# VH-VL binders against Riboflavin kinase: the designs that were tried, part 9

Target 1, 134 residues: Riboflavin kinase, of Devosia riboflavina (a0a087m355)
Amino acid sequence: MGIRLSGCVIHGDKRGRKLGFPTANLSIAPGVELPPDGVYSCIVWLPGQTTHHGATASVGNNPTFDDVKERRVEIYIHDFDGTLYGHELNICLLTRLRDMRRFSGLDDLTGQTERDVAQSRAMLAHHALTGLLP

## First folded at step 22 (VH-VL)

Design S5 (from Q3 with heavy chain I50F S99G)
Fold by ESMFold2, last read:
Structure S5 (fold): chain C 134 residues (1-134), chain A 121 residues (1-121), chain B 107 residues (1-107)
Amino acid sequence: as target 1 above (134 residues)
Amino acid sequence: QVQLVESGGGVVQPGRSLRLSCTASGFTFSDYGMHWVRQAPAKGLEWVAFISWDGDDKWYADSVKGRFTFSRDNSQDTLYLQLNSLRPEDTAVYYCARGGIYWSDYSFDSWGQGTMVTVSS
Amino acid sequence: AIRMTQSPSSFSASTGDRVTITCRASQDISKYVAWYQQKSGKAPKFLIYYASTLQSGVPSRFSGSGSGTDFTLTINSLQSEDFATYYCQQYDTWPITFGQGTRVEIT
């Protein structure tokens, strides 16, 4: 099942909260293999919990001048409105929903995010995920 | 209609300074990351600098780091590039370019007409 | 910095020809490539991003492909207005870098 990842929640783009999709941005250790870039349905275990939440994740480049290339994982946890900065988060990436794209404005981004979340919820409803552990 | 208009270019001696500006219209300026890209006469394109939508993150090409500073004023829809300690190698047309909204988008979908900077003794 | 090498450096063709321009990255850059057209004395024009996605308003005769290190811009039926210099650009890592350009000469 899926691709397991963990990472520390770091600062991301501050606009997600105001757009109704607060996100957690994960710092992923150099050298960790990530799946192809894109948007994924996923599940996440909050700190100290063994039950999971549904989520929608974006995997993409995180440009740096360092010797080692970095990737960024941005996660919207469905029906969650808390703060996780500084905590470790465990996730499992499941179905790839689409490629990365450009947006013509924040309304375009918000509309696409709504569609991604709906698609993620639908995919997660069809998976037998009960009882999975971090 | 997206429009970017650069200004502030000119002919200066080595070691002098110039301040370039770029005025934006036809889009929500504060949503976008922005760039400067330059092109020496009869040469290719060289990326110069990036600034994030809120101005909090800035990155520079090694050839200009420490000499150029990029800033933005979202209340006036204007970009600034301060060019200090200019060298003959800085001679180029300087373009401002609109980047992306999303954190993975660093392609340039709109460009200004450019402003010429000539550094010669 | 990631070096982007374009081939050929220049190209001469007739209207209606199929033209291909290649761009090779010095390391894996996934699909983070854009293509631009620049006519003499003018600013570059955005054609393609994410290796293969055509920008709105760009004629359908233009297409892009590739992933990893090798990328191609194709003009399927060259028009006289397509005389220009074409640049690839990577945006996978800082600094942003461009290929050296390919000049397409028509006639």
Scores: ipSAE 0.581, ipTM 0.875, lowest interface PAE 2.2, mean pLDDT 89
Fold by ESMFold2, fold request of step 23:
Structure S5 (fold): chain C 134 residues (1-134), chain A 121 residues (1-121), chain B 107 residues (1-107)
Amino acid sequence: as target 1 above (134 residues)
Amino acid sequence: QVQLVESGGGVVQPGRSLRLSCTASGFTFSDYGMHWVRQAPAKGLEWVAFISWDGDDKWYADSVKGRFTFSRDNSQDTLYLQLNSLRPEDTAVYYCARGGIYWSDYSFDSWGQGTMVTVSS
Amino acid sequence: AIRMTQSPSSFSASTGDRVTITCRASQDISKYVAWYQQKSGKAPKFLIYYASTLQSGVPSRFSGSGSGTDFTLTINSLQSEDFATYYCQQYDTWPITFGQGTRVEIT
């Protein structure tokens, strides 16, 4: 099932919290195989826990000046209001919802994010995920 | 209507400095990453510099690192590019260009008409 | 830095022709490619991003394709306003780089 990843939560752009979609940004080691770029439904295990939360993740490029291609994973954890900076997260990417796109403004980004989260919740409710471990 | 207007170009001798400005209108300036791109006479496009929406991240082409400094003033919807230690190979039309809102988006959807910098004795 | 190699360097064509321009990256850049049109004496115009997505207001005769290292811009049924220089741009890694340009000229 899905594609398993782990990484350390790093600081990212803080605009997500102002728009109602606070995100955790994961630093993924170079060379780790990631699925095609896009937006995914996913589940996440909080540090030290074996139960999971639903989430919505974006996988995309993370430009550097290195010769190594790097990827960035940005995660909105559904119904979660804590802070995880500096912690390791385990996630499982499930269904790819859409390609990356360009936005015409923060309202456009917010509207798309609302749709992505709704799709992610629907997909997660559709599948049996009970008993999955990190 | 998105508008970007560059200013501050001119003719200067090698080793001198110029300060370019770009004023923005018709969009929420503080939402966007911004770039400078230059084009030498009868040549192709060369990316010069990037600045993030909040100014926290800045990156430069190797050809200008240590000589050029990019900044922004979100209260005045204005970009600045300080060009120090100018060389004849810096001769170009300098465009400011609007990047993206989202962290994966470094394509340029709007461009100014450019300001000409000529470095010659 | 990622080298972007465009071909051909120039292309002579007539109104109505189909034009294909290629852009090859020196390493895998996924789909992080944009295309621009530049007419003489003017700023570049945004055409395509993410390899194949048309910018709003760009005529449907323009299309883009590719992923990885090989990308194409296609103009179906060339119009008189399409005679210009075209540039590809990668935005997968720093520094941002452009192809050297392809000039589409009237026969």
Scores: ipSAE 0.549, ipTM 0.868, lowest interface PAE 2.3, mean pLDDT 89
Fold by ESMFold2 at other seeds, last read:
Structure S5 (fold): chain C 134 residues (1-134), chain A 121 residues (1-121), chain B 107 residues (1-107)
Amino acid sequence: as target 1 above (134 residues)
Amino acid sequence: QVQLVESGGGVVQPGRSLRLSCTASGFTFSDYGMHWVRQAPAKGLEWVAFISWDGDDKWYADSVKGRFTFSRDNSQDTLYLQLNSLRPEDTAVYYCARGGIYWSDYSFDSWGQGTMVTVSS
Amino acid sequence: AIRMTQSPSSFSASTGDRVTITCRASQDISKYVAWYQQKSGKAPKFLIYYASTLQSGVPSRFSGSGSGTDFTLTINSLQSEDFATYYCQQYDTWPITFGQGTRVEIT
């Protein structure tokens, strides 16, 4: 159930770590169709693991001068503070939580992120996802 | 209240240079991506350049690439646009504009009053 | 670059009219559209972002809609201060581009 994706971790927004929400930016293979833009509850499998972690993902525009429309997937893995740069992750996007929005400051962004994470955790706790494999 | 004030416009001959400045107040300047947008007399809006909140990423319109250089000084809440090798088609009012905080935000929620650049022989 | 085509380029209207301005993108830009109002001799004013979200302080008579390639700005009861030029803007790809503008004039 959900939309399965994989990709290589590249650097996310440096400010996220200072705000308590370190993120991984996921490089998606060309031609992969992504779901509608927005914020999602999701699960992620770390390299070499068959157990999953809860996560919150943002899918949005990735402005560039390429002639192909590009999208960006940015992931906050719940209760995880390690580094994954250069590693490949498998994820499953589950419930779309909200549309993309504009923020009036870092406090606004942090507050919205806290709400998104709380909603993601609640949705994940409601689903019996134990034992789901990559 | 958010305020952006451009300066440094003027009348110059083709091939000359100008340096535009934009001073910001009323918000945390270092949190925002910033832009320059220009408008030729009696014409529409044309995006010129973008700079990220930390200054690490910059993008330019093709019409100015290689001639214009965008920079920021977060300690002084100031933007700079160096305009080199000016051409008559660069004649416009130049606005600085506040972009977004989040990586998907490139709309312009605040604009300065603009500074006029006239390139004429 | 993504072309943004506004329609109509200009028209006349009276106070109280419902005004609709359309913006078409040359490719799918999801909902990454903003709208601006510009009065003669002044800087543009931010109205709407992400196709339909009203900026704080913008009167509720303004609304936006659309996704993909077709977008609409609506003024539900035109007021005297609303006679201006309106621009759409896409921010899905570089370079950032604007529509050519729609001039709303008093009849």
Scores: ipSAE 0.547, ipTM 0.870, lowest interface PAE 2.4, mean pLDDT 89
Fold by ESMFold2, fold request of step 23:
Structure S5 (fold): chain C 134 residues (1-134), chain A 121 residues (1-121), chain B 107 residues (1-107)
Amino acid sequence: as target 1 above (134 residues)
Amino acid sequence: QVQLVESGGGVVQPGRSLRLSCTASGFTFSDYGMHWVRQAPAKGLEWVAFISWDGDDKWYADSVKGRFTFSRDNSQDTLYLQLNSLRPEDTAVYYCARGGIYWSDYSFDSWGQGTMVTVSS
Amino acid sequence: AIRMTQSPSSFSASTGDRVTITCRASQDISKYVAWYQQKSGKAPKFLIYYASTLQSGVPSRFSGSGSGTDFTLTINSLQSEDFATYYCQQYDTWPITFGQGTRVEIT
């Protein structure tokens, strides 16, 4: 069973498009329960659609200058390169792939992202997720 | 080998200014967020400021907001910290520190040797 | 700002001892804690991040644990080079804050 959440798209890491993994950030309201931080396979419903796309998401801290703890979700939607800035996305986080980690360079980050995406695609291809609604 | 070298410290009177710099080598400087951290004599560590890899985001500790300005020059692999309106409580060793590449990573994996700033009448 | 409280403030120990240093956060910070070692007159050295992940090149006698508000740095068999001051650091929220330090000294 997955964890459903939604949020408004803000720009992700602007280096992502140059690295081949354009990402969207979701601003997640305080108090929303998320699974443990890490990288997940997930599915995403684009605005106004009931069919889903595969995706790979990173869940982690979202530092602010407040006493309120916030979380951040950064998503790479598989086989999608449009812009969704300002729109709301609905997602379902499925399988946790790994912990958050430090990277020794952009090549290290890119290589890890390639492995994460490959693992996410493989897991999603084996699941019966057709017809699942937002 | 990652290396960070601070300079520009000295002894100044209250109300004066200094400009600290930090030169980086042994890594791709423009990939990393960077920080300043200070340590008053015989005291603990205090985070001072952050600058993102591209210089577009900057955050400051409340104790220095409005007085200190952080910048970077990625073409010269150099950080700058402008210290204005210095106070005796700003007396410390100032370290530059390398942060992370990824947005969730604000630990400090490499530190310079520090440069001493002394503010006294 | 999130307060990080270390305990004890100082600790006398001998080589071979098992040393435990604790760090308590004033609110839930998940696992966004790092630990640093600082020897007299030197810059801090990175030991551990994400509460328990050991930085490359750090001896395996160092370990970290905890989540939420309570965190621990452990040195399983203290060596002569381990006498130093240790700091925890949270990076869950701005401003970044450190514990006040724990000085590990020779008995």
Scores: ipSAE 0.587, ipTM 0.880, lowest interface PAE 2.2, mean pLDDT 89
Fold by ESMFold2 at other seeds, fold request of step 23:
Structure S5 (fold): chain C 134 residues (1-134), chain A 121 residues (1-121), chain B 107 residues (1-107)
Amino acid sequence: as target 1 above (134 residues)
Amino acid sequence: QVQLVESGGGVVQPGRSLRLSCTASGFTFSDYGMHWVRQAPAKGLEWVAFISWDGDDKWYADSVKGRFTFSRDNSQDTLYLQLNSLRPEDTAVYYCARGGIYWSDYSFDSWGQGTMVTVSS
Amino acid sequence: AIRMTQSPSSFSASTGDRVTITCRASQDISKYVAWYQQKSGKAPKFLIYYASTLQSGVPSRFSGSGSGTDFTLTINSLQSEDFATYYCQQYDTWPITFGQGTRVEIT
């Protein structure tokens, strides 16, 4: 169940905290195979800890001038009011919620993010209720 | 509603400089990444440069890197492209193009009508 | 840089025809492709992004498909306003690159 990844947390879009969805980027090592691009329901935890947090992640392109195709993982951790920059973070991507899309404004992005987070929470509640979370 | 208007083109000799401007209206300019794209006479499209919504990230095509500088003034909804050390191969119509809000979107949903730059003796 | 090769270079067609334009990338670019229409003397017009998503206001006779390296723009039942040059564009990797263009002509 799920696709497991780890990486170092670096800065995400600095507008996210003001919009109510602070995000972190996960620096993924070259050669790591990622799932199809899109938005995912997921869980996250620090190495060595058993307690996890629910999260919502975006997987997409990360344009570079390198010969290697790069992907970007951006994560909003539910109900989390701290910072993890510089820390390693483990994630497990569970359910793909939607494709990547364009947005007509920050209000459109915020509205879609609210819907994504609501869907992510619902999926995580189902997993917790059935005892199927890792 | 969305409008992008380029200006500052002209005819100059090789080695000289020009400054292009692009004024934006009808949208929240400071939310969008922005691009310059050029088209030489009777040729295809060539991407020139990108600037992020806040101006913190900039990328350039190899053919212009070190010679062109992209900047934005979000208080005046204006983009600037400084064209230094111009060469005849820089001759083109220069378009200002609106990119995306989200980090995964570098397609161009709105274009200005362009300003012509001609570099010749 | 990623090379985008369009085929054909030009296409002669009549109103009502189905037109297919292909674009091949020199490496896997997932679905990060956009399509543009350009009429003589005009700026390009945005048609499709993310390989297959139609921009708002674009007629439903336009469609896009593909993933990986091979992408297609299709115009069903060509109309008189559709005679133009079409460009594909990849946005997976810097620098952003375009195909060479496909001119759709009446003849």
Scores: ipSAE 0.557, ipTM 0.866, lowest interface PAE 2.3, mean pLDDT 88

